# Designs tried in a protein design chat: VHH binders against EKC/KEOPS complex subunit cgi121 (cgi121). Part 66

Target 1, 174 residues: EKC/KEOPS complex subunit cgi121 (cgi121), of Schizosaccharomyces pombe (q9p7j3)
Amino acid sequence: MILPLFPETQVHVFVYENVSNCAAIHEQLISQNPIYDYAFLDAATILYKKQVYSAIIRALEDRRDEQMKTKTIHSEVILSLSPKTEISSAFRQFSMTKKSKNIVVVKIDSKLTEEEEFERLDKLVEGNRVEFSDEELQKLIDFKVLKKNYKLDPSTLENPLASILSSIALRGYS

## First folded at step 9 (VHH)

Design yf14 (from yd49 with K53R; framework vhh_7yz9_2)
Fold by OpenDDE, second read of step 10:
Structure yf14 (fold): chain B 174 residues (1-174), chain A 120 residues (1-120)
Amino acid sequence: as target 1 above (174 residues)
Amino acid sequence: QWQLVESGGGLVQAGGSLRLSCTASGFTFSRYAMGWYRQTAGNEREWVALITRGGSTTYADSVKGRFTISRDNAKNTVYLQMNSLKPEDTAVYYCTARGYSKYYPTEDYWGQGTPVTVSS
């Protein structure tokens, strides 16, 4: 996938359900294993494709402007999902944990096709790949977690996209 | 302060072996993943091997089957056994400790490096 504002950067997003080895993946992530160079998100926290895209775009903008707050572009994606400025809070809110079952995986600066990248990632993730779509994401979301992460109330929860995107865009401006 | 000191580098003929060591101080060694990188002049550092806290190992494709990373927590030391060395393995080898702050990755810590030269 190519984003219009960043034509030189190839991005891939994958969704896995019923992942059995999140604990093992987490071990590699905290070790900063280079072969696990992805953003691993808990799918329970993701409701829309645009939510993910908005975070990716913000991370890429931060990198372009040399304003990244985290160590890597993938960690910046995780930070960019959060309305909070604290990196630890962002990771607690959105990153995959040892107890996660469903995950969203983001790859930035890929040199491979989507299928090639999938083959590579499939060796690391023991789960079922599903389509990256709003329809599939809404099956995996935990609305309790979503409400907490973005401080949604009953009125905004009916159509939370605008609130989510505003929270992402305005992080650090409140 | 964090400190990593590499040793064991030198000149070796193609097909030969070397064993690199990296001794750590200033932090709780057993709580961190350790790794080896290598760098040639004018190029970026290349990842070679990693060992997790639990002892799980991974390798770059270029060194699989030839290099072995290990650790001795009692000695605060990580090792790189390099067998079947090739001229392409010539580089300065750097030891690294992977920093992590409970929820997210932090800065890496590096040694001064040890040079390895493989002659044809």
Scores: ipSAE 0.645, ipTM 0.863, lowest interface PAE 0.7, mean pLDDT 94
Fold by ESMFold2-Fast, scan of step 9:
Structure yf14 (fold): chain B 174 residues (1-174), chain A 120 residues (1-120)
Amino acid sequence: as target 1 above (174 residues)
Amino acid sequence: QWQLVESGGGLVQAGGSLRLSCTASGFTFSRYAMGWYRQTAGNEREWVALITRGGSTTYADSVKGRFTISRDNAKNTVYLQMNSLKPEDTAVYYCTARGYSKYYPTEDYWGQGTPVTVSS
């Protein structure tokens, strides 16, 4: 995918369900293994494609403006999902854990084609690929997690998109 | 204060072997993933090998099958055994301890580097 505001930037998003090796992946992530240079998100926290794209755009804006708060563009995507600028809280809330079962994987600035990234990720992730679509994401979301992360009133869970996007957009814009 | 001290570099003929060592002090070595990077003049640092806390190893394609990374937690030391060396392996080799908070990547510890020259 090409983003209109960042046409030079290659973006790929992948969704995996029923992942059995999250503990092994997590070990590689905490080791900062270059092979695993992606944003690995817990799908329990992602409800819409627009949620992911909004976080990507925020991260790219922060990089463009030399205002990234984290070490890499992929960690900046994870931070950008949070309504706050506190890094450890954002990772605790949105990053995959050893206990995750379904994940969303974001790659920015890939030197590989989408097909080549699929081939590489399929070797790293022991799970089933599904479409990156609102329908598939809504099968994987945990509404208790979503409510806590975005501080949603239970009544807004029926239609939370505007609240989520506003939370991402209002995170200490620089 | 933390410190990483590399040793074992030098001049070697193509097809030869060298063993690099990196000894850590000032932090709990066993809690860190350890890696090796290399740099040739005019180029940015290139990743070579990584070993996790649990002992899992990964290698750059250019060195896979020729280099072996290992660690000795009792000695606070990480090693890079380099076999079947090629002139293209000539570089300054850097040891790194991979910084990670409980939840997110942090700054790495880096050594000063040890030069390796492979002649043809």
Scores: ipSAE 0.667, ipTM 0.875, lowest interface PAE 1.2, mean pLDDT 90

Design yf15 (from yd49 with K53T; framework vhh_7yz9_2)
Fold by ESMFold2-Fast, scan of step 9:
Structure yf15 (fold): chain B 174 residues (1-174), chain A 120 residues (1-120)
Amino acid sequence: as target 1 above (174 residues)
Amino acid sequence: QWQLVESGGGLVQAGGSLRLSCTASGFTFSRYAMGWYRQTAGNEREWVALITTGGSTTYADSVKGRFTISRDNAKNTVYLQMNSLKPEDTAVYYCTARGYSKYYPTEDYWGQGTPVTVSS
């Protein structure tokens, strides 16, 4: 996709359910294997497409302004999902773990087409691809995890979008 | 404090073999994934091979089937066995320990590099 303010930045987002090899993927991620240079998110933490896009936009803004706090643009996306600017907390809250079952994968600055990235990722991820849509994400979310990560009260859980987007946009002053 | 010391580079004829070694000191070697990168004249550093703490190995397509990465935790050493060498493998080879905190990637440790020249 093309993002306003970043029209030259290629962004691809993929969703996999019923992933059986998360422990193997996690081993590659902690090893900083270049083949796995993506943001691997636990789908239990993602409710809306706009949540992912907001984190991507914030990460790209921080890169543009030379204010990235993490080593790569992909790790900056993970940090940007968190309402706090603490790197360890953000990764603990949003990053895929060896126990994850459904994942959201973000690629920024790909040299490949979306279809070529699908072919590459399908070789790395042992799971079922599903559409990146609010409908599919709502099947994979864990509302207890979402509530904890964004500190939502019961009244905001019924319509949490604005609260989540505000948390991502305003994370610097929490 | 920390060091990565490469050895084993040199001049070799096409079709020959070399084994590079990299010995670590000043950190707990067994807790780090280890890799090899190379830099050819006029190009950026490119990844060659990686071995995880668990022993899983991966290779760049250009070296797959010819190079083998291995590690010896008792000796704090990572190796790169280079077979069927080609002139295009000529580069400075760098050993790296992949930095990772408990939850997120950190800065890597790097060696100073060892030159490999493959003549036709």
Scores: ipSAE 0.677, ipTM 0.878, lowest interface PAE 1.2, mean pLDDT 90
Fold by OpenDDE, second read of step 10:
Structure yf15 (fold): chain B 174 residues (1-174), chain A 120 residues (1-120)
Amino acid sequence: as target 1 above (174 residues)
Amino acid sequence: QWQLVESGGGLVQAGGSLRLSCTASGFTFSRYAMGWYRQTAGNEREWVALITTGGSTTYADSVKGRFTISRDNAKNTVYLQMNSLKPEDTAVYYCTARGYSKYYPTEDYWGQGTPVTVSS
């Protein structure tokens, strides 16, 4: 897909449930394997499509402005999900772990169609692909983790999206 | 303090073989993934092969089936066995250690490179 703010950048987002090889994927990620050049997120931490898009946009803006804090655009997406400026915290909060079961995978600067990218990624991920939608994400979310990550309280839980997007947008400006 | 020293490069005829070595020092070798890249004049550095801490290997399509990456943690050394060499394999080959914190990727470490020339 193409984001309106970045028409020259093709982005793909995939959701997998019941992934059996997260440990293996994680090993490749910490090895910085070029074949695994994606942002692998724990789906338990993602509630909205707009949350993911907001992080992607933030990362792309950082890159555009030469203000990236992390090594790669994909790591910047992970950082951008977090209200915290500390990179390690962001990764602990949102990155896929060895124990993850459901994941959201983001590809920035794709040169392939969505279907082609899926075929590629499907060779790496042993799980069931589901639709990238709020409905599906809602099934995978851990609200306890979500509340912790974004410090949501009863007042903000009525409209968590607004709070989440604000946290992403205002990271480093608190 | 981190050091990577490549060796084993040289001139070889097409179809021949070479074995590159990279010896590491200054860090806990076994904790890091190791890889090989290559570069020709005027071009960007190209990924060739990677071996994880667990021993899993991955190769670029251009070298798959011909090159083999391995490691000896006791010797702090990573190897690249290159068989069925082609003229297009001619390049300076660089060893890399993939830096990683507990949670996120950090800087990569590189050697000075070893030249490989494959004549037709």
Scores: ipSAE 0.625, ipTM 0.857, lowest interface PAE 0.7, mean pLDDT 94

Design yf16 (from yd49 with T52S; framework vhh_7yz9_2)
Fold by ESMFold2-Fast, scan of step 9:
Structure yf16 (fold): chain B 174 residues (1-174), chain A 120 residues (1-120)
Amino acid sequence: as target 1 above (174 residues)
Amino acid sequence: QWQLVESGGGLVQAGGSLRLSCTASGFTFSRYAMGWYRQTAGNEREWVALISKGGSTTYADSVKGRFTISRDNAKNTVYLQMNSLKPEDTAVYYCTARGYSKYYPTEDYWGQGTPVTVSS
């Protein structure tokens, strides 16, 4: 994807379903293993491509403005998905866990091509790669989780995109 | 007050071996992943090896098969066994404890570094 405000920034997003080794990946993530320097999200929390890209843009804006609240750009993406500036809540809400089954993986500032990142991630993730599309994400979402994370009422849940994007953009200012 | 103290560096001939040690105090060592990084003059610190809380190990491609990281929780110590040393391994080696709260990464702890010189 082209990011007009960040045209020099390489961004890759990957989706895996039926992942069998989430416990092993999680151990490497809490160890901050450099090989695993990606944002690993639970796909149960992601409904739209625009949701992910809005969080990426917010994280890149915070890095540009020297206002990152977390240790890495990838952890800043995870924080940026949350409607609140509370780091613990954001990670609990959106980060993959050892019990996750479907994941969304974000890489920023890759020195590798998208194909080379695919080859690298396919060695780390034991699952089926699927297209990063709204159609595929809608097969993996948990609407109960989405409703709780963004505090959506039942009427908003039928068309939640604008509410989710506003929550991400206005995080810390609302 | 936390501290990480490295030891075991020195001068060695190519093909030789060294064992680095790093002893931690002032925090609960067993709760942290531990790692080794190295730095040569004019370059950024480069990751060498990591050992998780559970004992899983990973290595940079440049040292895989030659270096072994291990830990002794009873002694609050992490080790780096370096075999088949090459002149390119010459660097200052730094021990790190990887900060992680219950849910997210936090500040790392770093040692002062121990120099390793490998002569041809």
Scores: ipSAE 0.599, ipTM 0.837, lowest interface PAE 1.7, mean pLDDT 90

Design yf17 (from yd49 with T52N; framework vhh_7yz9_2)
Fold by ESMFold2-Fast, scan of step 9:
Structure yf17 (fold): chain B 174 residues (1-174), chain A 120 residues (1-120)
Amino acid sequence: as target 1 above (174 residues)
Amino acid sequence: QWQLVESGGGLVQAGGSLRLSCTASGFTFSRYAMGWYRQTAGNEREWVALINKGGSTTYADSVKGRFTISRDNAKNTVYLQMNSLKPEDTAVYYCTARGYSKYYPTEDYWGQGTPVTVSS
């Protein structure tokens, strides 16, 4: 994927369902194993492709402007999904956990092709890869988690896209 | 206050072996993943090996099967056993400690580096 505002930046997004080794992956992430330098998101928190892209764009803008709050671009993507600029809460809300079953994986600045990243990730993730599409994401979302993370009321929950994107774009300014 | 002190580097012939050691002080060693990186002139540091607090190990493809990382929590020391060394392994080797956090990222600690030269 080429982003219009960042055409020089290589971005890959992968979705895995029925992942059986989330606890093992989580241990590698908290130990900061460089092989696992990706943003590993709990798919229960992601409803739209645009949600992920908005967080990526915000993270890239913060990196460009030397305003990153976290150590890596991948951790900045996780932070950028949150409506608040609070690192601990953002990771608690959006990062995969040892109990996760479905995950969304983001790679930025890959030195590898998409196919090579696919081969690499398939060795790390014990699950089934599905298409990164709104249809597939909507099968994996947990609406109770989404409602809690974005503070959605019942009137916005049926069509939450605008509220989610606004929360990501205006993070830290309201 | 915290320190990572590397030792065991030096000159070795291709096909030879070296054992690097890294002793930690000033933090609770057993709570950290320990790793080794290396750097050649004009290039950024590349990851070599990692051992987590539970003893699980991971290696870069370039060293897999030749290098072994291990730890001794009683001695606050991590080791890198390097076998079948190649001229391409010539680099300054850095020890690192990676903090454990439920909601990573955390602060990394770094040693000053120990040079390894492999002649052909």
Scores: ipSAE 0.016, ipTM 0.400, lowest interface PAE 6.5, mean pLDDT 86

Design yf18 (from yd49 with S56R; framework vhh_7yz9_2)
Fold by ESMFold2-Fast, scan of step 9:
Structure yf18 (fold): chain B 174 residues (1-174), chain A 120 residues (1-120)
Amino acid sequence: as target 1 above (174 residues)
Amino acid sequence: QWQLVESGGGLVQAGGSLRLSCTASGFTFSRYAMGWYRQTAGNEREWVALITKGGRTTYADSVKGRFTISRDNAKNTVYLQMNSLKPEDTAVYYCTARGYSKYYPTEDYWGQGTPVTVSS
């Protein structure tokens, strides 16, 4: 994928459903195992492709401007999904947990091709890869979680895209 | 204040063995994942091995089957047993404690390094 403001940045996004080893993955993530240097998101929190892309763009902007608040570009993606700049809250809200069943995995600045990243991730993740599409994401979303994370009221919940994107773009301003 | 002190490095001939030790003080060792990295002149630091709080181990492909990482929580010490050493294993070896809050990664603790030279 080509990003207009970051045309040289390689971005890969993978979606896995029915993942059986989230507890094992989580143990590796809290250990900061370099093999797991990806943003591992709970798919229950992601409704649109544009939601993920907006967080990636925000993280890349913060890196460009030397204003990252977290240790890696991948942790910055997780922070950037949150409408607030509180690192702990963002990870609690969006990061994969031991109890997750479906995950979205983001890789930025890969030295590998998309096919090579797929082969590598398929060894780490015990689940079924599905297309990164709005249709597939809508099967995995938890609207109660989405509403809580973005503070959506009933009037915006039917068409929340603009509100979500605005929250990501304006993170830390309100 | 925290410290990580490495020991056990030295000169060894190809095919030989060394055991590196890293002793931690100033933090609760048992709460941290522990790792080993190595660095050669002109190259970035590369990961070698990791042991989680639960004792699960992971290795870089270049050392898998030859190196073994282990820990002794009673001694606040992590070990790297290096067998079947090759000239390519020549590097300064660094111990690290992997910093993590309840929810997100924090700064790591690093030792000062111990040199290992493997002659042909």
Scores: ipSAE 0.614, ipTM 0.851, lowest interface PAE 1.5, mean pLDDT 90

Design yf20 (from yd49 with S56K; framework vhh_7yz9_2)
Fold by ESMFold2-Fast, scan of step 9:
Structure yf20 (fold): chain B 174 residues (1-174), chain A 120 residues (1-120)
Amino acid sequence: as target 1 above (174 residues)
Amino acid sequence: QWQLVESGGGLVQAGGSLRLSCTASGFTFSRYAMGWYRQTAGNEREWVALITKGGKTTYADSVKGRFTISRDNAKNTVYLQMNSLKPEDTAVYYCTARGYSKYYPTEDYWGQGTPVTVSS
């Protein structure tokens, strides 16, 4: 994907379902293993492609402006999905856990092509890759988790896109 | 009050072996993943090896099959056994403890480094 404000930045997003080794991946993530330098998200928290892209754009803006709150661009993506700038809450809400079954994986600043990153991830992730599409994401979402994370009321839950995007884009501005 | 102290560096001939040690104090060693990085003059630090809290190991492709990382929690020490050393392994080697809260990565602890010179 080409980002209008960051056309030089390489961005790849992958979706895996039925992942059997999330506990092993999580062990590597908490160890800050450089091989695992990706944003690993729980797919139960992601409803739309635009949700992921909005978080990526916000993280890149914070990096550009020297305002990152976390150690890496990938951890900044995880923070940027949250409507609040509270690091522990964002990771608890959106990052992959040992018990996750479906994941969304984001790579920024890759020196590799999408195909080459997929080959690398295929060695790390024991699951089935599916298309990064709204249709596939809607099969993996947990609406109770989504409602809690974005504090959606029943009237917005039926069409939550605008509310989610506003929460991400306006984080720290109101 | 925390400290990481590296030892075991020195001069060795190509094809030789060295064992680096790193002893931790001032924090609960067993709660941390431990790693080794190295740096040559004019270059960024590059990752060499990691050992998780659970004892799982991973290595950079350049050292795989030649280096072995291990830990002894009773001694608060992490080791790097370096075999079949090459001149391009010449670097200052840094020990690190990988910071992590309950939910997110935090600042790491770093040693001051120990120099390794491999002659041809």
Scores: ipSAE 0.648, ipTM 0.860, lowest interface PAE 1.5, mean pLDDT 90

Design yf22 (from yd49 with G55D; framework vhh_7yz9_2)
Fold by OpenDDE, second read of step 10:
Parts: C-alpha cells; sequence; structure tokens
Structure yf22 (fold): chain B 174 residues (1-174), chain A 120 residues (1-120)
C-alpha cells in the first residue's frame, strides 16, 4: 500500500497467528539478518490498524526529518509505537519476543507487491496469516499489556484509540 | 576495542577457490553473529553471508551454493569458503560483527577488508 503523505514509500503489513518459530525469527533479528528486514511486532500489543499506521508515519517523518533515533526504519517503527523515548523500553513493550505467538510484520520501502512480499515473508514465518484488520487484531490483543504500554485508565479504556494515537504522536513532547 | 582482521584474499582464476578468514578480538565472539560483505569501487557494500551465534547460515542469492560461511569460536574466527568463483565476485570483502543490545540492534563492527580478484 501507499501512504498519502509518503507516496514514494510502499508499505506492507501482515498479521500472523499461531506462529511456531518466533524464537528462530528472534535469533535472526538479533543477528540482524538482512533477509529479515522487517519490523516484527508482538500482536498482543497491537489493537488498531491506525496504531500501526501512526507508528509507520511517525517513523517515516522521523526519517524524512533526519531525526531517527534508532538504527533502521523498521526499528524506528517499533520505537514509534511507544509513548516512551527509551529505545529499550519501546522494544520491550512492542517488539516480537521468543515467546510471542502472534505477530504483526511491517515492511517499509518494499519493492514488491503485497503478494510477492507475502511469498517472501511466508518462507520466514511459520504461522497462519490473517487479515490485517481491527477485527483480527482485537482477537490477538492482550488488554493488560495494552493498558500497561499506554497507561490506559477507565476513562480512556472504552475508546483507547485516541489515547494511543496521542501517545504515539506526542512522544517526547510531554 | 572491538577488532576484526580479514585475511585470505588474493588473485584467483575463474572457477577457482579462496578461503577468507576473519579473526575477532575485544569482545565475546561466541555471543555475536558474524557476516561477510563485499564492495566494489563506486558501489555500496553488498551482503554476502551471515552466521548466527547458533550457527545458522544464510547467503545472498548470488553466492548460494558456491560460498560457505562457518565459524570457530575457540579461535574467534569466521571463515568464508568461496568456490566456483566468478569475475563478478571480484571485490573487497569485509568481515562484520553484528552488535546487539539486550533489546535492539546497535552498530556493526567492520574489518579493514581483504581484496579478492577473480580473473576470467
Amino acid sequence: as target 1 above (174 residues)
Amino acid sequence: QWQLVESGGGLVQAGGSLRLSCTASGFTFSRYAMGWYRQTAGNEREWVALITKGDSTTYADSVKGRFTISRDNAKNTVYLQMNSLKPEDTAVYYCTARGYSKYYPTEDYWGQGTPVTVSS
């Protein structure tokens, strides 16, 4: 897909459930294997498509403005999900772990179609692809984790989207 | 303090073989993934091969079936066995150690490189 604000940047987002090889993927990420050049997110921390898109946009803006805090655009996406400025905290909060079972995978600057990218990624991820939708994400979310990550309270929990987006957008400004 | 020293480069005829070595110091070698890149004048550095701390290996498509990356943790050394060499393999080959914090990737460390020239 193409984001309106970044027409020259193709982005793909995939959701996998019941992934059996997250530990193996994690090892490759630690190794910074070039063929694993994606942002691997723990789906337990993602509730909305707009949450992911907001993080992507924030990361792309950071890159555009030469204000990236992390090494890569994909790591910047992970950072951008967090209301915290600490990189380690962001990764701890949102990045896929060895114990993850459901993941959201983001590809920035793709040169491939969605289908082609999927074929490539499907060789790396042993799991079940599901639709990237709020409905599917809602099935995978851990609300305890979500509440913790974004410090949601009863007043914001009923409709947390605004709070989440504000946290992403205003990171470092509060 | 991290140091990587490549060796084994040289001139070889097409179809020939070379074995590159990279000796590491200044860090716990066994804890990090090691890789090889190559670069020609005027071009960006190209990934060639990677070996994880768990000895999992991956290769660029251009070298699959011809190159083999391996490591000897006792010697703090990573190797690149290059077989069936082609003129297009001509480049300066660089050894890299993949830096990683507890949670996220950090800077990579590089050697000075070893030149490989494959004549037709």
Scores: ipSAE 0.441, ipTM 0.780, lowest interface PAE 1.1, mean pLDDT 93
Fold by ESMFold2-Fast, scan of step 9:
Structure yf22 (fold): chain B 174 residues (1-174), chain A 120 residues (1-120)
Amino acid sequence: as target 1 above (174 residues)
Amino acid sequence: QWQLVESGGGLVQAGGSLRLSCTASGFTFSRYAMGWYRQTAGNEREWVALITKGDSTTYADSVKGRFTISRDNAKNTVYLQMNSLKPEDTAVYYCTARGYSKYYPTEDYWGQGTPVTVSS
């Protein structure tokens, strides 16, 4: 995908369901293994493609402006999903864990094509790849988790898109 | 204060072997993933090998099959056994302890580096 404000930036997003090796992946992530330099998100936290893209755009803006709060662009994507600037909370809320079953994987600044990244990730992730689409994400979301992460009340849960996007865009501004 | 001290570098002929050692002090070594990077003048540090606290190992494609990373928690030491050395392996080799808080990556600890020169 090409982003209008960042046309030089390569972005790939992959979705895997029924992942059986999350504990092994998590061990590599906490070790900062360079092969695993992706944002590994728990799909239970992601409802829309626009949610992921908004976090990516925010992270790229922070990198452009030399205002990243975390170590890598991929960790900045994870932070940017959170309505707060608290790093520990964002990672606890959105990062894949040993107990995750469905994941969303984001790669920024890839030197590989989408097909090459797919082949690489398929060797790392033991699960079924599905399309990165709102329809597929809506099968994997946990609405209890979504409500807690974005502090949604019952009235916004039925159509939360605008609230989620505002939370991501306005992080740190109010 | 923390320290990472590398040793074992030097001059070796192509096809030869060297074993690098890195001894840690000032932090709980067994809680950290350990890695090796290398750098030539004017270039960024290139990752070489990693060993997790669970002893899982991974290698850069350029060294896979030739280099072996291992650790001895009783000695607070990580090793890089380098076999079948090539002139292109010539670099300063850096030991690193991979920083991680309970939930997110933090700054790494780095050694001072040990030079390795492979003659043809």
Scores: ipSAE 0.696, ipTM 0.884, lowest interface PAE 1.1, mean pLDDT 90

Design yf23 (from yd49 with R31T; framework vhh_7yz9_2)
Fold by ESMFold2-Fast, scan of step 9:
Structure yf23 (fold): chain B 174 residues (1-174), chain A 120 residues (1-120)
Amino acid sequence: as target 1 above (174 residues)
Amino acid sequence: QWQLVESGGGLVQAGGSLRLSCTASGFTFSTYAMGWYRQTAGNEREWVALITKGGSTTYADSVKGRFTISRDNAKNTVYLQMNSLKPEDTAVYYCTARGYSKYYPTEDYWGQGTPVTVSS
């Protein structure tokens, strides 16, 4: 996928359900293994495609403006999902853990095609690929996690998308 | 202060072998993943090999089957055994300790580098 404001930037998003090797993946992530240079998100935290795209756009804007707060563009995507600027909190809230079961994987600046990235990721992730769609994400979300991460109350549940996107766009400047 | 000190580099002929060592001080070596990178002048640093805290190893495709990474926690040392060396392996080799907090990546520790020249 190509983003209008970032036409030179290739973005791929993958969703895996029933992943059995999250502990092994997590070991590689904390080791900063270059083969695993992706943003690995817990699908329990993602409700909409627009939520992921908003975080990607924010991360790319921060990179363009030389305002990244983390080491890599993929780390910046994880931070950008959080309504707060606290890095530790963002990773604890959104990053996959060794106990995760369903994951969303983001690749930015891939020199490979989407199909080549699928082949590569399928060797790393022991799970079932599903479509990156609102319908599939809604099957994997944990609403208790979502409410806690974005501090949603009963009134905002009527339109959680607008609240979530506002939190991502206005992080640190509201 | 922390240090990573590489040794074992030098001049070797194609088809030969070298063993690089990297000794750490000033931090708890056993809790870090350790890696090797290499760099030629004017090029970005290229990843070569990684060994996790748990001992799992991973290699770049260009060195797989020829290089072996290992660690000795009692000696605070990580090794890179380099076999069947090729002229394309000529580079400065850097040892790194991969920085990670409880939840997120942090700055890495890097050695000063050790040069390896492979003649044809």
Scores: ipSAE 0.644, ipTM 0.865, lowest interface PAE 1.4, mean pLDDT 90

